# Miniprotein binders against q9bqp7, part 107

Target 1, 240 residues: q9bqp7
Amino acid sequence: VPQNWFPIFNPERSDKPNASDPSVPLKIPLQRNVIPSVTRVLQQTMTKQQVFLLERWKQRMILELGEDGFKEYTSNVFLQGKRFHEALESILSPQETLKERDENLLKSGYIESVQHILKDVSGVRALESAVQHETLNYIGLLDCVAEYQGKLCVIDWKTSEKPKPFIQSTFDNPLQVVAYMGAMNHDTNYSFQVQCGLIVVAYKDGSPAHPHFMDAELCSQYWTKWLLRLEEYTEKKKNQ
Below, E stands for the ipSAE of ESMFold2; O stands for the ipSAE of OpenDDE; V2 stands for 0.75 times the mean of E and O plus 0.25 times the DockQ between their complexes.

## First folded at step 8 (miniprotein)

Design ya4 (at its last look DockQ between E and O 0.80; V2 from the best seeds 0.00; counts 0 for: pae E 1.8 > 1.5)
Fold by ESMFold2, look of step 8:
Structure ya4 (fold): chain B 240 residues (1-240), chain A 94 residues (1-94)
Amino acid sequence: as target 1 above (240 residues)
Amino acid sequence: SREELWERIFELIEKGDKEEALRLLREYIEKYPDNPMALFLVADLLYDMGRPEEARKVLERAKELAKKTGDPELIEYVELLERLIERLLEELKK
C-alpha cells in the first residue's frame, strides 16, 4: 500500500472524444526536465536480485558472444525495436506519404506479427507522444493511444525473440502502461482520458503477436504497484 | 533475515568468494530445496569454478522449476548457462 496515494483516473475528464478533438493524432514533444522518466524510475527501483541477475546475464552473454558480439547484439535489438516503432507510427499515421515510408521499414517479421492486432485498432488519438504527471512529477513517452476492439487504450508495442503468452511474462510492462495512463489522464496537453491498456508483444519470425488487454480494474491494481515504485524512487533520491 | 542472506550471497559472488557463497547457498537450499533461483546460482557458481558436470546436473532441476514459475527472465538465464556449460563440456573432450 503506497503512503501517498493518487488516483489513476480523472473524474473531471471523459473517455469519449468531443467534436473539437484533433483529427491528427497528438504527438506532444518530450520537454527537457529534471524530473524522472517512467523507464528511469523502473530501472532505478529494480531489486538487488534483479540487478545482480542482469549483470550476471551480461557477463554470460559476453562469454558466449565476445564483447564485440554482445555490443552488436544489443545494438541490433535496439535498432529492431526502434524501427518497429517507426514502422507502426508510419502505418498508424493518417498523414504519412509514400515518399516518407521506407518499404524495408514496413517489411519485417515484427510488422507481419502484429497484422491481426492492427485489424482491431482504430481511432488513433496519439502516437509517440509525451506525457507528464505534474503532481507526481514524472514523464514518459507513450507509443500509442487508440481503440482496440472498441475500447480506448494506451497501447505499448514490444518486440521479443521468445514467446510471452502471459502478462506476467512482460514484467514491468504493465507498470509502464499504467504510469503513462495516469500521466496522460492528468496532463493538460490532453483533453480526454483512457481507462484501459494493451501490451502487444511482436515476434521477429512473424508469428502472431500476443495482445495483453488490461481493463480498468487491472490497470488500477498495477497503478498501486507503480505508485510503490515511484515512492521507492523518491525516497532513494531524498536520502542521497 | 532472508533478504540479508541473499544480499550477503550476492556480495560474496561479486567479490569472488565463490566457496563461501556456495556454502551459504547450500544452507539456503536445505531450508528451501525447490527454489529455482538458488539452484540456478549454485549451477552458475559451479560453472565458474570449473565443475561443469556438476553444474549441468543442478541446472536441470533449476530449469524444471523455472518453467513452473513462468519467469521468462530466469528461463533465459538458465538457457544461456546451459549453452555455456555444454560448450565447456565439449571443449573438455578435446
Scores: ipSAE 0.483, ipTM 0.839, lowest interface PAE 1.8, mean pLDDT 84
Fold by OpenDDE base, look of step 8:
Structure ya4 (fold): chain B 240 residues (1-240), chain A 94 residues (1-94)
Amino acid sequence: as target 1 above (240 residues)
Amino acid sequence: SREELWERIFELIEKGDKEEALRLLREYIEKYPDNPMALFLVADLLYDMGRPEEARKVLERAKELAKKTGDPELIEYVELLERLIERLLEELKK
């Protein structure tokens, strides 16, 4: 049980969009400050086993590809992910705000992969928007807040070359999603609340993406795990 | 505890004490024969020791178990090590 329990949901906020919700998705810039990001907290609280395996994988990849080959591989993976997120932001943004869509960004297997998911996405409230939890003292940049099949979700888009059919195979992604939810639900920059999460795993070959829907109950379960990771991070920083 | 044992194994591997790490892993597998991670690490150590034929045999079992557990990360690591073992075996035949 977390020592510093805090609710994921804000009882003072309504799940219903206020009539004053802007037609344009929110895009709050991330401020660089001393406050840890969700990503940093998760990275710094990985298990010794996870850290060991990642380092071992890296060493073996360098053995296979060489140092330069591994750098190129890493750069390509990063670039593909970045381009995919840029393309999604372009697709989900209102047409009136879109600069000339780079049609080349839309020609990817990852975009093809998520087409069936995008059909069920509507009511975009935020895109690439910063969230801050003032009480728990962490920040993050969320990909998307939108309705998926009529339910308002924090949506996290991931790229993979390998199938991830189970939510358990998404590692710390569920923790990231609920961290963003909890922050947003208590961030004064947002007037609404989110009760659901969605992780979408897009595939390079254009095969149908896997949606991992997280209901309010599952989000609450992962929220407890997130709080424990945040406490662990805080303790580690005090001992440094 | 199991966790303490794993930590010790990792420390030994990082220090280069491959033989002692291998011993502890083998003892662990005797108690828990269906652990794909343990089998993977045995294969990985055998590879580092220049024993690729033995590594391949152990890795085959690790691969089968990893597929059953549905751990995509471990499957990826197994496949990577498999390619490295095959490369080493080809080099040794020249």
Scores: ipSAE 0.651, ipTM 0.905, lowest interface PAE 0.7, mean pLDDT 90
ESMFold2 (binder alone), look of step 8: mean pLDDT 81; pTM 0.769

Design ya5 (at its last look DockQ between E and O 0.55; V2 from the best seeds 0.00; counts 0 for: pae E 1.6 > 1.5)
Fold by ESMFold2, look of step 8:
Structure ya5 (fold): chain B 240 residues (1-240), chain A 94 residues (1-94)
Amino acid sequence: as target 1 above (240 residues)
Amino acid sequence: SREELWERIFELIEKGDKEEALRLLREYIEKYPDNPLALFLVADLLYDMGRPEEARKVLERAKELAKKTGDPDLIEYVELLERLIERLLEELKK
C-alpha cells in the first residue's frame, strides 16, 4: 500500500559477523543534515487522536502542577531518560573504550529494572550509533545492537515515565525499531544486518522490565507501517 | 467511518463547540457503551464545562473500563482527571 515499497532486509548482507569484526561496538556519529530523523517523521505523522490527547494531557498536567511544576516534571523525566541511556551505554561497553563510569549514573530504579534483561544480552555490536537509509532518505540514532537470548536484535530502551503519554501499548514503538533496522541494513557503515528487534520498557521503581521481542516476520509487518508514515511525512513536506 | 467521527469530535472541542462535541460523544457511547476512551472524553469535557458532579460519575465508569484494558497510560490519565475533578468539587464547597 506504500507507493515506494523498499525491502527491510538486504539480501547482499549476512547476519553472521566474522571473527575479524572490531573488538568494540560501533558508534557512528550522528551528522547534522537535511534529511529527517525517525523521531521527527513519527512526531510529524502522529494521528489526530494522539495529537489531541497529548495536548489535552499537557493542559491537565499544567492545571495540576502549574506551568513551572510541569516544566520541572518534563525536564526531570527527560534527564532521567538521558541518564538511563548513558548508563546502559556505559554498562554495555567493553572496558577498552569506556570512559570512567559515573557511580551516580548507574544508580537508578530504571537500571535495577533492566538487570534481568541485561543477563540475556551479549555480543554487543553497536551502541548509540547513527543509521542512515540513503535510498529512503532518513536517519536515526539507535540505542543498541546486541544478541538477546542468542538472537541479534536492534534493542530500544524505553522508560516507563515519558515526557508525553502513550495512549496505546508499546506496540506503536515498533516503528522506531524497524526504521532503525531498515536503515542499518542499507547503511554502508555496517557490514552486517539485523532481522529481529527488542523493546525493553523499564520502570522507575525498579520493577522487572518488560521485554517485547520482534521476530523477522513481525518486523516486516511493522516495516510496511513505517513506510506509510514516511510517505505521509514527505507529502506534508511538499505542501510547505 | 469511526475515524471521521473522532476527527469531527476533536474539531468541535478545539473550536470550543463543547455542547455539540458532547452530543456526538454521547451518541457514540450509545452505540459503543464500554469504550473507556470515549467515556473519559465525556468526563473531561464535562469538567471543562463546569459540571464536575456529572464528570465524576462518568469517570468512575471510565476508570473501571480502563483498568480492564491494562493500559497504564490511560489509567494514569484517568487518575489525573479524577484529581482535578475532586479539587474543583472541593473548591465549589468553599
Scores: ipSAE 0.511, ipTM 0.856, lowest interface PAE 1.6, mean pLDDT 83
Fold by OpenDDE base, look of step 8:
Structure ya5 (fold): chain B 240 residues (1-240), chain A 94 residues (1-94)
Amino acid sequence: as target 1 above (240 residues)
Amino acid sequence: SREELWERIFELIEKGDKEEALRLLREYIEKYPDNPLALFLVADLLYDMGRPEEARKVLERAKELAKKTGDPDLIEYVELLERLIERLLEELKK
């Protein structure tokens, strides 16, 4: 049980959009403060096994590709992910805010992969928007808040070259999603609450993306795990 | 505990004590013969010891089990090591 328990849901907020919900998705800029990001917390609290295997993989990849080859590989993976998120932001943004859609950004296997998911996405409320949990003292940048199949979700978009058919194969992604949910639900910049999460794994070859839906119960379970990771991070920082 | 044993194995590998790490992994596999991670690490250590034929045999079993578990990262690591083993075997034939 976490020592510093805090609820993921805010009882003072309603799930229903207030009639004053702006037609334009929120895009709150991330302020670079001394406050740790969700990503930093998760990275610094990886298990010894996870750290070991990742380092081992890197060493073996360098052996296969060479140092320069591995740098190129890493750069390409990063660039593909970035371009995919930019394309999604462009697709999900209202037409009036659409800068000239770089048609080249839309021509990717990843975009093809998520087309069937995008059909079920509506009511976009936030895109690439910062969240802050003032009490628990962490920040994050969420990809999207929208309705998926009529349920308001924090949506996290991931790219993969390999199938990830199970939510367990997404590692810390569920923790990231609930961390964003908990922060948003208590961030004064947001007037609404989310109760669901969605992880979408897009594939490079254009094969249908896997949606991993997280209901309120599953989100609550992962929230407890997130709180434990946050406590571990806080303890590690006190001992440094 | 199982966790403490794994931590010790990782520490031994990082220190370069491959023989003791391999011993502990083999003892673990005797108790838990269907653990794909343990089999993978045995193959990886055998590769580092210049024993690629033995590594290949162990890795085949690890690959089969990894596919059954559906762990995509472990499958990737197995496939990477498989390519490295084959490369080393080709170099040794020259």
Scores: ipSAE 0.734, ipTM 0.928, lowest interface PAE 0.6, mean pLDDT 91
ESMFold2 (binder alone), look of step 8: mean pLDDT 81; pTM 0.763

Design ya6 (at its last look DockQ between E and O 0.43; V2 from the best seeds 0.00; counts 0 for: pae E 2.5 > 1.5)
Fold by OpenDDE base, look of step 8:
Structure ya6 (fold): chain B 240 residues (1-240), chain A 94 residues (1-94)
Amino acid sequence: as target 1 above (240 residues)
Amino acid sequence: SREELWERIFELILKGDKEEALRLLREYIEKYPDNPYALFLVADLLYDMGRPEEARKVLERAKELAKKTGDPELIEYVELLERLIERLLEELKK
């Protein structure tokens, strides 16, 4: 049980979007402060086993590809992810704000992969927007807040070359999503709250993406795990 | 605990104590024969010891089990190690 319990949901906020919700998605810039990001917390609280396996993988990849080949591989993976997020932001942005859509960004297997998910996405409230939890002292940059099949969700888009049919195969992504939810629900920059999460795994070959929907109950379960990771991080920083 | 044992195995590998790590992994597999991670690490250590034929045999079993578990990351690691083992075997024939 977390020592410092804090609720994921804000009882003072209504689940109903106020009719005054701007037609334009929120895009709050991330402020570079001394406050740790969700990503940093998760990375610094990985298990010794996870760290070991990742290091072994890296060493073996370098043996296969060489040092330069591995750098190129890493760069390519990063670039593909970045382009995918840029393309999604362009697709989900209102048409009036669409600068010249680079048509080349839309011609990807990843974009093809998520088309069936995008059909069920509506009511975009935020895109690439910063969230801050003032009490728990962490920040994050969320990909998207929108309705998926009529339910308001924090949506996290992931790229993969391999099938991830189970939410367990997404590692710490569920923790990231609920961290963003909890922060947003208590961030004064947002007038609404979210009760659901969605992880979408897009595939390079254009095969149908896997949606991993997280209901309020599942989000609450992962929220407890997130709080434990945050406490672990805080303790490690006090001892440094 | 199982977790403590794994931590010890990882520490031994990082220190270069491959033989002791291999011993502990083998003991673990005797108790838990269907653990694909343990089998993978045995194969990985055998590869590092220059024992690729033995590594291949162990890895075949690890691969079968990994596919049954549906862990895509483990499958990727197994496939990567498989390619490396095959390369080493080809080099040793030369």
Scores: ipSAE 0.622, ipTM 0.889, lowest interface PAE 0.8, mean pLDDT 90
Fold by ESMFold2, look of step 8:
Structure ya6 (fold): chain B 240 residues (1-240), chain A 94 residues (1-94)
Amino acid sequence: as target 1 above (240 residues)
Amino acid sequence: SREELWERIFELILKGDKEEALRLLREYIEKYPDNPYALFLVADLLYDMGRPEEARKVLERAKELAKKTGDPELIEYVELLERLIERLLEELKK
């Protein structure tokens, strides 16, 4: 049980943004702060089991690929993930739809993998947008806020070939989503709130992506776990 | 407790006491027989101990359970270890 519990949803806000709003998707710039990011909190509160398995995985990858091969592998996986997010932002941006699209960004197995998901996505409200929880003092950069099958969601896009140095985000994907959600719901840059989440895992070979929907109740359950991780992080920093 | 048993197992592996670590892992699996992460770690440890045929057999069960969970990270771990086990088996036949 968290010592300093705080609600994920904001009763002062509507969960139904105005459908007639002519605004382009929000893109709040991420600024350097002394307060921690979601990913930093999660990375620094990994369990001993997670750390142990990650170290074993690194040893196995180096054995398979060699040290230089492993470094090249991790660099390539990071680049593929970055290009995937850039392509999705381009596809979902109204500005790119009205102008020229870079076909090289759109040609990948990962983009092919998510096509059936994108057909169910509409009403994009935010893309690659910063969030800050003013009370709990953490920041993040969410991928997308849009409707998925009629439900407004914080959407997080993942590739299946991410290296083990990113394993904390894979094991902690639901925590990352709810941390962004809670921050957005209490961030003065946003006038609405979101109660659902979606994690989409895309595949390099173009196989159909796996969507993982999180309703409000499931988000609340993971929110409690996020608060515990944030509390653990804060206590560790008191000892630094 | 469950957490204390895991911490003891990790301590033993880090100290190089592989036989005791394996014994404790098997004790854990008696209590929790369908835990694919524990089964994977048994296979991983057997591989380190130079027992790849035993590791392959345990890993087959871990792979079956991992598919049921749908955990993409565990599936990646299993497939990587499987490739390494096969390479070691080929090396030993020479």
Scores: ipSAE 0.368, ipTM 0.775, lowest interface PAE 2.5, mean pLDDT 83
ESMFold2 (binder alone), look of step 8: mean pLDDT 81; pTM 0.761

Design ya7 (at its last look DockQ between E and O 0.72; V2 from the best seeds 0.66)
Fold by ESMFold2, look of step 8:
Structure ya7 (fold): chain B 240 residues (1-240), chain A 94 residues (1-94)
Amino acid sequence: as target 1 above (240 residues)
Amino acid sequence: SREELWERIFELIEKGDKEEALRLLREYIEKYPDNPLALFIVADLLYDMGRPEEARKVLERAKELAKKTGDPELIEYVELLERLIERLLEELKK
């Protein structure tokens, strides 16, 4: 169990939107500071198994493709993810006159893959928005806060070339989601909070995306695991 | 415990003691014979140590079990290693 437990939900904050909230989704800019990001904490606390598998996969891919081939492969994967997120922000933004709708961004298998999920998404509250947990000292940049099937969620969009029908196949993604939730729920830039998470895995071939819904109980369970990773990160910094 | 043995194996691999890591992995697999990840790691170490015929045998079982579990990342690792093992075996024939 974590030694420095802290609740994921804020009892002083309502789940209901404030009447004064703008209809345009929040986009809080990321502040330059010295506290660690969620992704850095997770990367720095990978298990020895995870490190081994990743490094051996990289070495084996380089043997098969060559160094230049591997660089091209990873660059293309990164570009596909970037274009996917840009397309989703365009689709989900209510500011049509301020957004350029690039036909190339919308013509991808990944966008086709998520269409059935997007039909269930409404009430977008935030897009590509910074969060900070001042007490626990970490920051993040969440993808989306919106209602999914009537439940307000932190939503994380992922691209994948392989099927991931089970949440277990998403590795640290649930920890990332709950870390963002905890930070947002205790960030003074936000007047509301969320109790649920959603991981959406989109596929290059346009196959239906897999939604991985996380109710409040599941989020609380993953929150405990996130706190352990944050403690591990802090301990590693003491020995640095 | 099971978890302590698992962590010890990766510590040995990190230190470069591949022979002792392989010995502990074989002990682990005797206790848990249907673990496709453990079998994959054995095959990967054997390949790295220049023992591709042994690696091929272990990897065939790892592949069967990985497909039953439906773990797409492990299947990707297995198929990549299989291609490299076959390439090494072909080179050794020359």
Scores: ipSAE 0.590, ipTM 0.885, lowest interface PAE 1.3, mean pLDDT 85
Fold by OpenDDE base, look of step 11:
Structure ya7 (fold): chain B 240 residues (1-240), chain A 94 residues (1-94)
Amino acid sequence: as target 1 above (240 residues)
Amino acid sequence: SREELWERIFELIEKGDKEEALRLLREYIEKYPDNPLALFIVADLLYDMGRPEEARKVLERAKELAKKTGDPELIEYVELLERLIERLLEELKK
């Protein structure tokens, strides 16, 4: 049990979206502060096993590709992810804010992969928006808040070259999603609450993306795990 | 405990004591034969020790188990190591 328990859901916020669906998705800029990001917390609280495997993978990839090849690989992966998120932001943004859709951004296997998911996405409330949990002292940048199949979700878009059919195969992504949910639900910049999460794994080859829906119960379970990771991070920082 | 044993194994690997790490891993596998991670690490260490034939044999079992568990990351690591082992074996035949 976390020592510093805090609820994921805010009882003071109504689950009912206020009738004024903001016509424009929120895009709160991330302020670079001394406050740790969700990503930083997760990275610094990885298990010894996880760290070991990642280091081994890196070393072996360098052996296979060479140092320059590995740098190129890493750069390409990063670029593909970035372009995918930019394309999604463009697709999910209201038409009035659509700068000239770079048609080239839309011509990706990842975009093709998520088409069937996008059909079920509506009511976009936030895109690439910063969240801050003031009490628990962490920040994050969430990809999307929208309705998926009529349920308001924090949606996190992931790219993969390999099938991830199970939520367990998404590593710390469920923790990231609930961390964003908890922060948003208590961030004063947001007037609404989310109770669900969605991880979408898009595939480079255009094969149908896997949606991993997280109901309120599952979110609560992962929230407890997130709190433990946050406590571990805080303790490590005190000892440095 | 199981956790303490893993910690010790990782410490040994970090220190470069591959032989003692292998010994502990083998003892672990005897007790827990269906652990694909342990088998993968054994294969990885054997590869680092210049024992690619032994690494291949162990890795085959790791691959089968990894597929059964449905861990795509571990499968990827196994496949990467498999390619490296095969490359090394080809180099040693020249």
Scores: ipSAE 0.682, ipTM 0.908, lowest interface PAE 0.7, mean pLDDT 90
ESMFold2 (binder alone), look of step 8: mean pLDDT 81; pTM 0.772
OpenDDE base, look of step 8: ipSAE 0.667; ipTM 0.906
ESMFold2, look of step 11: ipSAE 0.586; ipTM 0.885
ESMFold2 (binder alone), look of step 11: mean pLDDT 81; pTM 0.768

Design za1 (at its last look DockQ between E and O 0.03; V2 from the best seeds 0.00; counts 0 for: oily stretch 57-75 1.63, pae O 9.2 > 1.5, placed apart)
Fold by OpenDDE base, look of step 8:
Structure za1 (fold): chain B 240 residues (1-240), chain A 100 residues (1-100)
Amino acid sequence: as target 1 above (240 residues)
Amino acid sequence: SDWEKVIEELRKIIEEMRELVKKGASPEEIDELWLRFFKIVDEAIEKYGDHPEVEEILREIIRLVLEFLLLLELGVDREELLKRFEEIAKKIEELIKRLE
């Protein structure tokens, strides 16, 4: 049980979108400061087992690709992910704000993979927007806030070369999503709250993406786990 | 023997790390050496892990390496890092001695 419990949902915020919600998605810039990011908290609080598995994987990849090959591979994975997010931002942004659509960005297998999910996405409220939880003292950059099948969600887009049909296969991604939800729900820059999360795993080969929907109950369960990770991080930092 | 070479290489890396830590090396420099060390140990598990005692020792070494890497990731202060390094290095050296 977390020592410092804080609610994921803000009782002071209405679940109903205010009629004054801007037609343009919010894009609050991330300010890099001494406040830890969600990603940093998660990375520094991985279990020894998780670290072992990742490092073992890394070493195997280096054995297969060489050191330079692995660096190139890692760079390419990162670049592909970045391009995918840029393409999605372009697709989900209002037409008036569309920078010249690089047609090449839209022809990716990842974009093809998510087409069936995008059909169910509407009411985009935020894209690549920073969130800050002032009380719990963490920040993050969320990918998207939109309605998925009529439910307002924090949507996190992930790229994978391997199928991830189960939410459990997404590692700490559920924690990331709920961390963003909790921060957004208590960030003064946002007038609304979210109760659901969605992890979308896009595939390079264009095979249909896997949507992992997180209802309010599941979000609450992962929120407790997030709080524990945050406490662990905070404790480790105090001991430094 | 190939095994003796592995053991000697591991000892060399530990000593190199000890010197770097004492000189105030960056966390990144230390991390690189630990990654090399880890690779050697992991390869040793694959090659020689059929012996239960050897596997157990090598796995314990890996656990110690991971413990230190976590400390680096957390950004522990230099004094604590040095202290923890010496403790972990000593334990690893003792384990390596058992592999001879």
Scores: ipSAE 0.011, ipTM 0.259, lowest interface PAE 9.2, mean pLDDT 85
Fold by ESMFold2, look of step 8:
Structure za1 (fold): chain B 240 residues (1-240), chain A 100 residues (1-100)
Amino acid sequence: as target 1 above (240 residues)
Amino acid sequence: SDWEKVIEELRKIIEEMRELVKKGASPEEIDELWLRFFKIVDEAIEKYGDHPEVEEILREIIRLVLEFLLLLELGVDREELLKRFEEIAKKIEELIKRLE
């Protein structure tokens, strides 16, 4: 129960376009500023329980791979994630020239993993686009806004190896989605809003990705949790 | 009363560790045990940690549980795992008795 509740949805906006769909997805550039990002807020407000879990996993990996081996592993995981997101942006973009330059990006198990999900994705409205919540003062970079099975969603793409190592707080994936959704719904760069979320977990071996759909009610429940994390972050910065 | 519950819960964790030695453990089971154990100890340190000898004992129990979970994750030989577990469990029980 946050002390300063704010709604996730904006009643002054349509939750879908009334007119014809735009032909080119929005891509609002990120701006450097002093306000925190969604991922910074979540990282700085992890519970001690989450921090100990991450530390234990890290020590396990260092014991197995050595310190240099662990650094190489994490660098490779980061690079694969970056290439996955670049490939998805290319696939979902209408640009033919980008497609030719992206030929080697399409060769990954992660891309194969999401093929069955992509069949249900249409009406792309935004790709790799910045969002800012002007009232609550936070910023983010969302992956995709598109229809999934007819529902307009903020879509977040995640990569995973089986079994998944826990390098980031995966407990917080729904909070990321709703934070982006709330920011977009109150960002003057956008004329529409979104009420649903989708988290897609893609697998390195090409196994079918797992979709996790979030309807408006579930998003509102996670929004309350996001507001608590944002309040906690703000209190920490006041005391520092 | 609440302190006696903490002691009882710590002994339950030792028994759960013993079962994991017998049957083996998945990564999920190891993470679940750690999270439950940490919640018990973190609440105990926050509530009773103004007595520094209590905090020192609880932090030593944390180190011993971490050592056990690491051995379980590494999949050391079952005979060595059993031997190491019994040593660790004995040390934890001695520390728990000092908290009584």
Scores: ipSAE 0.011, ipTM 0.275, lowest interface PAE 9.0, mean pLDDT 79
ESMFold2 (binder alone), look of step 8: mean pLDDT 80; pTM 0.772

